# Ledger of designs, part 3: VH-VL binders against Phosphoglycolate phosphatase

Target 1, 238 residues: Phosphoglycolate phosphatase, of Staphylothermus marinus (a3dnn7)
Amino acid sequence: MIRLAAFDIDGTLTINRSSTVLCLEAIDALRKLEKNGVIVVLVSSNALPVVVGLKKYIGLSGPAIGETGALIYYGEEEIVATTKYSAKQAYLDVLEKYNEYVYGSWQNMFRLHDYALKIRKQYLSKDNEIYSLIKEYVENKYPYIKVGYSGYAIHLTPKDTGKGKALKQIMEKHGIRREETMGVGDSIMDWEFIKETKIKVAVANADPELRRKADIVTTKPSGYGVVEIVEKILDKPP

## First folded at step 6 (VH-VL; framework fv_felzartamab)

Design p26 (from zo3 with heavy chain Y100D)
Fold by ESMFold2-Fast, scan of step 6:
Structure p26 (fold): chain C 238 residues (1-238), chain A 119 residues (1-119), chain B 107 residues (1-107)
Amino acid sequence: as target 1 above (238 residues)
Amino acid sequence: QVQLVESGGGLVQPGGSLRLSCAASGFTFSDYYMNWVRQAPGKGLEWVSDISFSGSTIYYADSVKGRFTISRDNSKNTLYLQMNSLRAEDTAVYYCAREDWDSSGFDYWGQGTLVTVSS
Amino acid sequence: DIELTQPPSVSVAPGQTARISCSGDALPKEYAYWYQQKPGQAPVLVIYKDSERPSGIPERFSGSNSGNTATLTISGTQAEDEADYYCQSADSSGTYVFGGGTKLTVL
């Protein structure tokens, strides 16, 4: 039986990868997992308050992972950092050097370790070029920082943490074996945590690289694919 | 041996109604998304509708929304398509198709049942 | 655009390579699937997830999906490969779409 299921948010629980609008059918599916005793973990690159707010108002009791794995929320009195390093210095440097192409995420004022850059709308057609340029600059100058691109934002994250490290810490704390876990996502950046689970799921419209690595690729995209996999898990005979 | 057998096709007048059935055998029916796909005489394939394992998630092609209703009875291993307000353009062979969990392709199809909407 | 465009017909001599294209805006983000249909018969899945071949489908069948075009390739085409071929994909709203079909003639 699956005891823990970890979900990416943007592009996975939303109606598609271009929108932040939640797929309500997917949210209902998460509530069904919760009611059946499955620990539901939301995994995100967003600032911790955004992820915690979402989990609370959905009604999920499980932990939340924010800042690309740098922070875990277990409760109001138990917030754990998985790294002692911050990408703030690298972020300020990039903002000055590449301000023509990028601007800072409004969420950065609520961040401690992971910092996000947004590509200006006029340069979105060159997003991979801008990402590669910033990645090369940052990783060469700041060897303790890694750079990732979610399709929504460029994230500067300490190398000694990640979504997978945070998920493994949650599993250990709750006594959950890998064989009792499922991970669902849409971006190659999600592979870092999905690879640590037994049932590795990519939604139908996920990055091609993630789809090739996953054990299961849903038939439906984004949140509709989450409904599909959750129904399959709950409909299966014991 | 996987088998899908459609029934319920026939001749109906425009504006009429018809209910199609698809009897499934040889596999655990409740483990699969099921689809209806149609093909007008001498024309290509057109996807009509699908339904999830439990029946809680359903999608329709724009051409049939509001007129057709897909449903399933897992205790009877049967898929249904209720067709209302039928039009001449709905004339087609209607196929029942199983959607494979891993490949997401339609791996087994029935022989089809002909629906003719004639004035 | 969720429309998938195929050529209406393709002709090849026996033993030659047939290529059937399928173009649409969904294909850069969605998998392509291919079905073979012979007269009076139900369709048969020949390629899934762009390039994977189901058990029992001959090795001469292969597929690819690059940019906005998916391609079904039949190497060393045989007389029994004469059929209608349909591509299929999904749109971002969770519905499916089929291409218009291609009649393959082996002459």
Scores: ipSAE 0.006, ipTM 0.472, lowest interface PAE 12.6, mean pLDDT 89

Design p27 (from zo3 with heavy chain Y100T)
Fold by ESMFold2-Fast, scan of step 6:
Structure p27 (fold): chain C 238 residues (1-238), chain A 119 residues (1-119), chain B 107 residues (1-107)
Amino acid sequence: as target 1 above (238 residues)
Amino acid sequence: QVQLVESGGGLVQPGGSLRLSCAASGFTFSDYYMNWVRQAPGKGLEWVSDISFSGSTIYYADSVKGRFTISRDNSKNTLYLQMNSLRAEDTAVYYCARETWDSSGFDYWGQGTLVTVSS
Amino acid sequence: DIELTQPPSVSVAPGQTARISCSGDALPKEYAYWYQQKPGQAPVLVIYKDSERPSGIPERFSGSNSGNTATLTISGTQAEDEADYYCQSADSSGTYVFGGGTKLTVL
């Protein structure tokens, strides 16, 4: 049986990949997992308070991963950083140099390690070019920082951490083996944590690269796919 | 390239103690769960114990719980099994085995070391 | 505690297909693993996660897991395949269990 299930939020628990509106049916499915004793872990690139607030109001007792894996929330008395580095200096440098193309996420005032850049509306059609430009600049000048693009924001993250590292630390702390885990996401960026789980799930509208790597691709998109997979894993054998 | 070499086996009297070692090479030892599996002469395989990457998570077979202690030293790439209060039924070849990184199988095994418990 | 049951022996003529079963209550929810052990040697993983083959294992080895029974299939069995075969699985409590083993004889 699955004892821990890790979920990406944006595009996975939402009604689609273009909205932050939660799929209420998916939230109900997470509460079913919680009720059945499964540890539900929310995994996100958002600032930690955003992820913790969401888990708390859904009613999930499991840990939360914020800042692309740089921070784990186990409880108010136990917040753990998975890295000693901060991307703050690289972030400030990029803001100054590439202000024409990007601006800082409002969440950055609540970040410690991972920093997010937003692409200005008029340049969204060139998002991959801008991402590549920033990635090359940062990786050359700041060798301890990696650059990723979620489709929502460009993230500058210390190289020695990630969503997968954070999830492995949670599994070890809770005595959970890989065979007892499931990971669900919609972006190839989610592969970093999904690959650390036994049941690797992509929602129907996930990136083609993630769908190819996954053990299971749901028939329904985003949050509706989460409902589908949760019902499947809670089903009794014949 | 992956190698696991067990040592420390031998003849011991009932109630005695032995410490087994497993020297690992050819991979990043600290990235893997490690296991001890034993096999009594002419009998089948029996899982004994495992230990997580950092040593924070440990499980034992009921038959050895309270008597055996698994441990690891990641700085020395070495796995240990401290065996106390040994019984005749603990007589077996003891294998060191590496757990698959994404599942619960054993992809590499050492040659084994024989432990004989007799009067 | 979960238990995995295997037949104690299976005999097959060279070139024929050998099938070794492994039954247990854990198998509908847990992966099965298969090991080959020749006399005086350590076990070798031949099938992992129900049906996957490690690099270097001949394509004649295949596996499946359906209902409460996992099956190791060896097509076109060769004399060198004569060995003891063990199935193994894990349960949700973090423990592991091996089947009793099957002696494959290639006559």
Scores: ipSAE 0.007, ipTM 0.426, lowest interface PAE 11.8, mean pLDDT 89

Design p28 (from zo3 with heavy chain W101F)
Fold by ESMFold2-Fast, scan of step 6:
Structure p28 (fold): chain C 238 residues (1-238), chain A 119 residues (1-119), chain B 107 residues (1-107)
Amino acid sequence: as target 1 above (238 residues)
Amino acid sequence: QVQLVESGGGLVQPGGSLRLSCAASGFTFSDYYMNWVRQAPGKGLEWVSDISFSGSTIYYADSVKGRFTISRDNSKNTLYLQMNSLRAEDTAVYYCAREYFDSSGFDYWGQGTLVTVSS
Amino acid sequence: DIELTQPPSVSVAPGQTARISCSGDALPKEYAYWYQQKPGQAPVLVIYKDSERPSGIPERFSGSNSGNTATLTISGTQAEDEADYYCQSADSSGTYVFGGGTKLTVL
């Protein structure tokens, strides 16, 4: 019996990996988990208010993880930082030095620890080179910061946190054992939290690396794959 | 400035008991899973046990399950390993190791403390 | 089922590339970690999450994890790299496993 299920948002609960439009069937599936007593955790690199807003309006009582694991929302009276460091100074430095290639995510005005950079459209064909350049610069100058690339944004995150650390803290607080958990995602970056769960799920259109590491690869992509795995867990039709 | 300092090792007879301690400093101890890893003289590394942030989740290697007990005191920044019913094959240097913050690897290790089980 | 197999020894000439393999059924689904241990010293993490280097580890150290095999690569091997190297991984049952270790000799 699964007691906690953790889900990535973008590309996992959406209609596909190129859209932010939610798959309503997937949202309905999350509500079914909630009604069956499963703690549903949304895991994201988005600013905390984005994740918390989504969880509240879906009707999920479980915690939310924002800022690539740097912040956990347990409730309005209990918001926990998993790190004492902030990537803000590194972010401002990169923005000045590499403004030709990148710009700041609008969500950064709502961030405390993790900061996101977007690659300008004309340089998207060189995204890996730009990512590597920024990674080398930041990790050498700011040894407490790590740099990741999701395909959506370059994230500057304190090294002492991550999605996996945040999920483990939630499991600990709720008395949930690894054997009672499921993690679902679409990006190799999601492996940081999925690997901390018992049932490791990649949606059909996930990164090849994540599909290879997962215990289960759904037949359907993105949100439709979430519906598939939730039905299997609950042993119920849609 | 992360430091892990083990203590409590020594010579003990078969069937005896020892309690190892690991004093942690330079980081927020309660934010990390902690591990015990051992190494018999001239042999390889063997994972022994881990403990979650508050101690609610604990795992043991099959070779020590039922005989060893891992625990932690976050108020004292200290990790413990209570070893009972010791056998000759438990002879090893015991390392305290901090689990990498978001993974299953070990980023900092103590100097180790030698446990010798013999007459 | 969690077993990691390493060659017991690898020898390279100074300046040559050393490759140490680590094979096991867990590796397609788990991260590999690599530790360097010199005589009388505690292990030092040299590669984490398959391919990442901790701060302070020379650029000549790199890692990969493909299929059932993780590989530690040391380019332009130097005398000070002579040590025992251990791979390590995990499984979903909450246990961890080390490889048997590889003695790297630089001669």
Scores: ipSAE 0.024, ipTM 0.614, lowest interface PAE 8.7, mean pLDDT 89

Design p3 (from zo3 with heavy chain D31E)
Fold by ESMFold2-Fast, scan of step 6:
Structure p3 (fold): chain C 238 residues (1-238), chain A 119 residues (1-119), chain B 107 residues (1-107)
Amino acid sequence: as target 1 above (238 residues)
Amino acid sequence: QVQLVESGGGLVQPGGSLRLSCAASGFTFSEYYMNWVRQAPGKGLEWVSDISFSGSTIYYADSVKGRFTISRDNSKNTLYLQMNSLRAEDTAVYYCAREYWDSSGFDYWGQGTLVTVSS
Amino acid sequence: DIELTQPPSVSVAPGQTARISCSGDALPKEYAYWYQQKPGQAPVLVIYKDSERPSGIPERFSGSNSGNTATLTISGTQAEDEADYYCQSADSSGTYVFGGGTKLTVL
């Protein structure tokens, strides 16, 4: 049996990739992993309080990863930053220069390292062009920052951190070996942490690039795919 | 119940090529990582290559990188090893081995197929 | 890079305890696995994840992993236990490595 399972939230634990509504069947599946002694780690680009709030009300005891890996929550007395850098200066610069195309995420009020930009509705049809424009500007001017696009927000993240770095730190702290781990996601951006696990899972409606890299592609999309893989894992002999 | 049967071994000249097959039965082949492990006559075990459920993740021992290619056909329950640019040092019994669902241990092995590279 | 060192041979009298060591820098962070191989036969997994025993393997087989050394222990060794034993582990990149093997002789 696996001892640690890491899950992306948006598009993976939700009913589909266009909604933030949780798939309750997936939440029930996470609770079943918890009851069987598996450490469940929620992995997200959201501000830490959003991720911690979710894990708390689901009833998960495992750590949470927020701000694209820049912060790990182990408990109320132990919150760890995985980087000393902040993307705040780059974020403010982009807001001033590209205010025509983007605005700041409300969650930035609760961020320390990773900062998110939202594309204005009138420009969503040009989202990849705007993303590329900002990526080129930021990465040239701020060599310690990387730029990613989730389909929901453009994230400015210190280069020396990521979801994978955070997950490896959690594994080391808990004495968990790679062979004991599973990672599940829907976006190619999730590959950064999924590649650090033994069982690499993409939900059926995941990005084609992630589906090609994964060991298992579920037959069902998003949260329903999570139910599928959890049932397989709990049913398998050691 | 679980059975792994290797085939395709034989005598080959240095620089030649050979393709090994491993036919699996008695389990859901598409849900297991698969390995090739070899053993030179009178020597110890040496891991050769690993392939994930779908074939998307593959690892090779440094001694065979660039020369050997592991692949699988889940519709036929068969694992393959394409061996190119063979050397005398590649002479060995080649075993097909199944990797535990959630670990890196090999719980079932075939009986092996002998590959002899004559010099 | 990764290397696992085993003694070439170990000899015990029937009924005595045999201990086979496997040393390597990966072992503090990675699991050890143990295989038994008799002449002309394929290897058989006898211990996985440092100390766990597969179904069908006798209780006299046990394993441990402490510091940089994994140990296979056979209590009350029987004549049928005479075989070559190999340890195996993984490095952090996911590749696997076997020890050189230990020939266990039971008098």
Scores: ipSAE 0.007, ipTM 0.482, lowest interface PAE 11.7, mean pLDDT 89

Design p30 (from zo3 with heavy chain D102E)
Fold by ESMFold2-Fast, scan of step 6:
Structure p30 (fold): chain C 238 residues (1-238), chain A 119 residues (1-119), chain B 107 residues (1-107)
Amino acid sequence: as target 1 above (238 residues)
Amino acid sequence: QVQLVESGGGLVQPGGSLRLSCAASGFTFSDYYMNWVRQAPGKGLEWVSDISFSGSTIYYADSVKGRFTISRDNSKNTLYLQMNSLRAEDTAVYYCAREYWESSGFDYWGQGTLVTVSS
Amino acid sequence: DIELTQPPSVSVAPGQTARISCSGDALPKEYAYWYQQKPGQAPVLVIYKDSERPSGIPERFSGSNSGNTATLTISGTQAEDEADYYCQSADSSGTYVFGGGTKLTVL
């Protein structure tokens, strides 16, 4: 029996990868895992309150991972940082120096370690050039920060943390070993936490690289693929 | 009814190559991680490599990295180990072993196939 | 490198309790597994997930895992229990490691 299942949110629990609208069938599947005693962990690059709000109103008792793994929410009295570093100084520096090309994500008001930059609409055709420029500047000046680009936001993240590090800390705290875990996602960036689980799942419409690395590729896309895999594991004899 | 049958072992000279096969029957092969474990004559067990359900996730022991390649064909229920640049220290009985998806223990083992690397 | 350390040999009289230890840094975080191997035979899983016994394994076999040490215990040891015993664990990175093995002698 699986005792812990970790899920990416955007593109995995949503109706497709271009929408933030939740797949209600997937949410129902997460509630079925919860009812059967499986610890459900939501994993995201979003600010912690966004992830915690979602888990709370779905009715999940498991921890939440926000800020690309920099923060773990175990409860209102237990919020744990997985890193001692903050990208805030690098973020403020970049925001001032490259204000022509980028602006700060509104979620940065609610961030402590991981900071996101948005590329201005008129410069989206030059997104890779702007990303490369910022990456070179930040990683040279701030050697403890790494820069990633999701296609929607440029993230400045402390190098010593990540979604996988946060998930491993949750597993250790709950006494859960790798063989009791499942990870589900849609992006190659999700591989960082999925690789730490026993059952590695990509939804049908996931990035080709993630589909190649995963043990199971669902036949249905996004949230409908989550329904598929959840039903498979719950139907398995103990 | 679960059976694992290894084949392909034999005598080979240092620097040579050999390909081992493990034919699986009696279970849904594609639901299981598969492993190769070896044992040198009179010595202990040494884990060599594992491969996930689909073949996309593979790990090797440091002693064989870059020389051995594990693969599987789920349509034929067969596990493979391609061994290149063989050394005398690779002389061993090679076992095929099944690992259940909820457990990292090896619940079924084949009979083993002997690989002897000698001049 | 992750290593599991076992004593090379353990001797017990028939009917006595045999205890075989397995120590390593992986054990507080990962399950321990135990295998019995008789001469000329493939290994047989006797304990999985620290303390669980596969169907067909006698009840005299039991296991535990506490701190850095896993222990295989054979109560009322019988002559047919004479064999080599190996512990095995998994690393969180997905690799596996076996202990060096313990020769159990029943005299």
Scores: ipSAE 0.008, ipTM 0.570, lowest interface PAE 8.3, mean pLDDT 89

Design p32 (from zo3 with heavy chain S103D)
Fold by ESMFold2-Fast, scan of step 6:
Structure p32 (fold): chain C 238 residues (1-238), chain A 119 residues (1-119), chain B 107 residues (1-107)
Amino acid sequence: as target 1 above (238 residues)
Amino acid sequence: QVQLVESGGGLVQPGGSLRLSCAASGFTFSDYYMNWVRQAPGKGLEWVSDISFSGSTIYYADSVKGRFTISRDNSKNTLYLQMNSLRAEDTAVYYCAREYWDDSGFDYWGQGTLVTVSS
Amino acid sequence: DIELTQPPSVSVAPGQTARISCSGDALPKEYAYWYQQKPGQAPVLVIYKDSERPSGIPERFSGSNSGNTATLTISGTQAEDEADYYCQSADSSGTYVFGGGTKLTVL
């Protein structure tokens, strides 16, 4: 019996990994988990309002994790930061120093702790060099900040938080044991929270590295894989 | 087939620095989490650090946080451990270990490289 | 607090069943892993995820994890099984811990 299921959004609840369009069948599957008493947690690097808005309009009562785990939304009067640090100063510093290579994500105006940078189109061929340059600069000058690169955005995140830490805090608050949990994702970046769950699920089109580590790899990609795994866990043979 | 070969160990003074390398062959290095595990002479195994496939997710044992840095170069199939502010208690054989693809166990280990921190 | 406790030594006669225990508060909630280490050699994974065997590990090796104790069982123990055995588990923070090790003697 699963009591809590955590889902990555982009590439996992969407129609594929190149689109932000939601897979409506996956959204319906999340609502079925909700109706069966499973706590559904959305996990994202997006600013908190983006994640909270999505969870509310789907009709999920469970918490939401935003800003790469730095913020947990339990309700309108209970929003918890998992870190006392903010990457805002480091973010502003990088924008000034490396403006030639990067620009700020529009969501940064709605962020408190985790800040995202995008590499300018003309420099994408040198993305690893630019990432390494920024990582070395930031982690040396701001030892409490870590720098990650997803291939889409460079994230400046306080070192003492992450998606896994946030998920574990939710489990502790709700009295949920690891054995009662499931995590679903499409990217190796999702392993940070999925590794903290009992049932580790990768969708069919997930990164090979995540598929290799997962307990279950769905036969269908992205949102359609979510439908598959939800049907499997709700199916209780006699 | 699968081989992990550590190097860079040696004698170093307390407060000194040392960089260990682990050369991997016989598998697709970028598909695996990698670990450093150490063993003090005549004692048991102690986990030190792990690093994800791309290097984006890293964990450290509390005893080495702030002093050691794990990194990897997937183009060279090499894992690194930069050790700073070394202490006598860091004296150990350091093993490079591949994390089993199914979970957090370690399925292949190198032969180890000895680090001795002594005056 | 987060520790795995193993007996320092276990002795068994050839052909008999050896059982090595590993106790800790994490074990009811986390998988156990077992490693064999012979003198002068690197450890070898013999059991993963409580009870699974890697390819190439003899079927006489088995594992279980119940309550707060994981057990490595070697049926029909052979002289070549003489080694140090370590259990390992994880906590939810991503930290890994090893037991103190058990010297298995086959005489």
Scores: ipSAE 0.000, ipTM 0.408, lowest interface PAE 15.6, mean pLDDT 88

Design p33 (from zo3 with heavy chain S103E)
Fold by ESMFold2-Fast, scan of step 6:
Structure p33 (fold): chain C 238 residues (1-238), chain A 119 residues (1-119), chain B 107 residues (1-107)
Amino acid sequence: as target 1 above (238 residues)
Amino acid sequence: QVQLVESGGGLVQPGGSLRLSCAASGFTFSDYYMNWVRQAPGKGLEWVSDISFSGSTIYYADSVKGRFTISRDNSKNTLYLQMNSLRAEDTAVYYCAREYWDESGFDYWGQGTLVTVSS
Amino acid sequence: DIELTQPPSVSVAPGQTARISCSGDALPKEYAYWYQQKPGQAPVLVIYKDSERPSGIPERFSGSNSGNTATLTISGTQAEDEADYYCQSADSSGTYVFGGGTKLTVL
């Protein structure tokens, strides 16, 4: 029986990977997990208030991970940073140097450690080239920063943190063993936390690299795949 | 500057015990999983054990399970390996290694300490 | 336990491309890591998470992981690259495994 299940949000709890619209059936499935005693952790690259707000209004009591693992929300009196570094300087540098190709996420005004860049609409066809350019520039100039691309945004994150580090800290705080956990995602960037779980799940429309690494690939995409795996877990304890 | 310095190795008879220490500096020790990896003379690397941030999660290679105990003291930035019931095949250089943030790889290694099990 | 298989030795001339393979059933599901070890020295991480390079490691080092085989590639091999190379991965139960090592000779 699993005791903790960690879920990526964008592309995993949404109706598809091109939308931020939540799959309500997936949200209902998360509430069913919690009612059955499973700690539900939301994992996201979004600013902490976005993740915490979603968690609260869904009615989930488990911790939330924001800013690509840099921040953990355990409660109003317990918000923990997993890093002492900030990607802010690297972000400002890239924003000025590559302003032709990228713009800053509006959420950056609510960020402390992880910073997000959006590729301008007219350059989306060259997204991998732009990502590679920014990654090379940042990793050479700011060796303490790592650059990831989810297909949704380019994230600049301190190297000493990540979604996996945050999840391991939550597991250790709650006395939960790896063997009692499940992780679900849609992007290869989610592998950082999914690999720290026992049951590694990719939704049907996940990145090919993530589907290859996962123990279970759902038959349905995004949020509908979450419904599928939750029903399986509740019917057949691992 | 990340540094890991092992100590406590030496010559010990079969069935004997040794305690290895690894002194860590240049980083926040309590933020990292720590590992012991060994290498027999002229042979390859063999993973021995790891320990989580607080010491609550511990894993061992089957070859040492029940004989070796890994532990850590975060207030002293020190990792330990208590080795009991030593066998000739435990003869190796023992490395202390830091797990790469939350990854399964080891980004920094000490210089190692030699343990020789022989009569 | 899970095994990772490497060729015991690989020889290349200076400036040639060296390729060191690492095969095992864990590799489709887990990241591969690569370490360089020179005589009398501790191992040095040269590739992490299949294909990422740590700061300070020359650009000529690259990695990939496909099917059940991970590959370390050294382009334009230099004399200083002569060393033993080890791959490493994990299983889902928290144990780690190293390959047997490959001695790279640059002649």
Scores: ipSAE 0.006, ipTM 0.565, lowest interface PAE 10.8, mean pLDDT 89

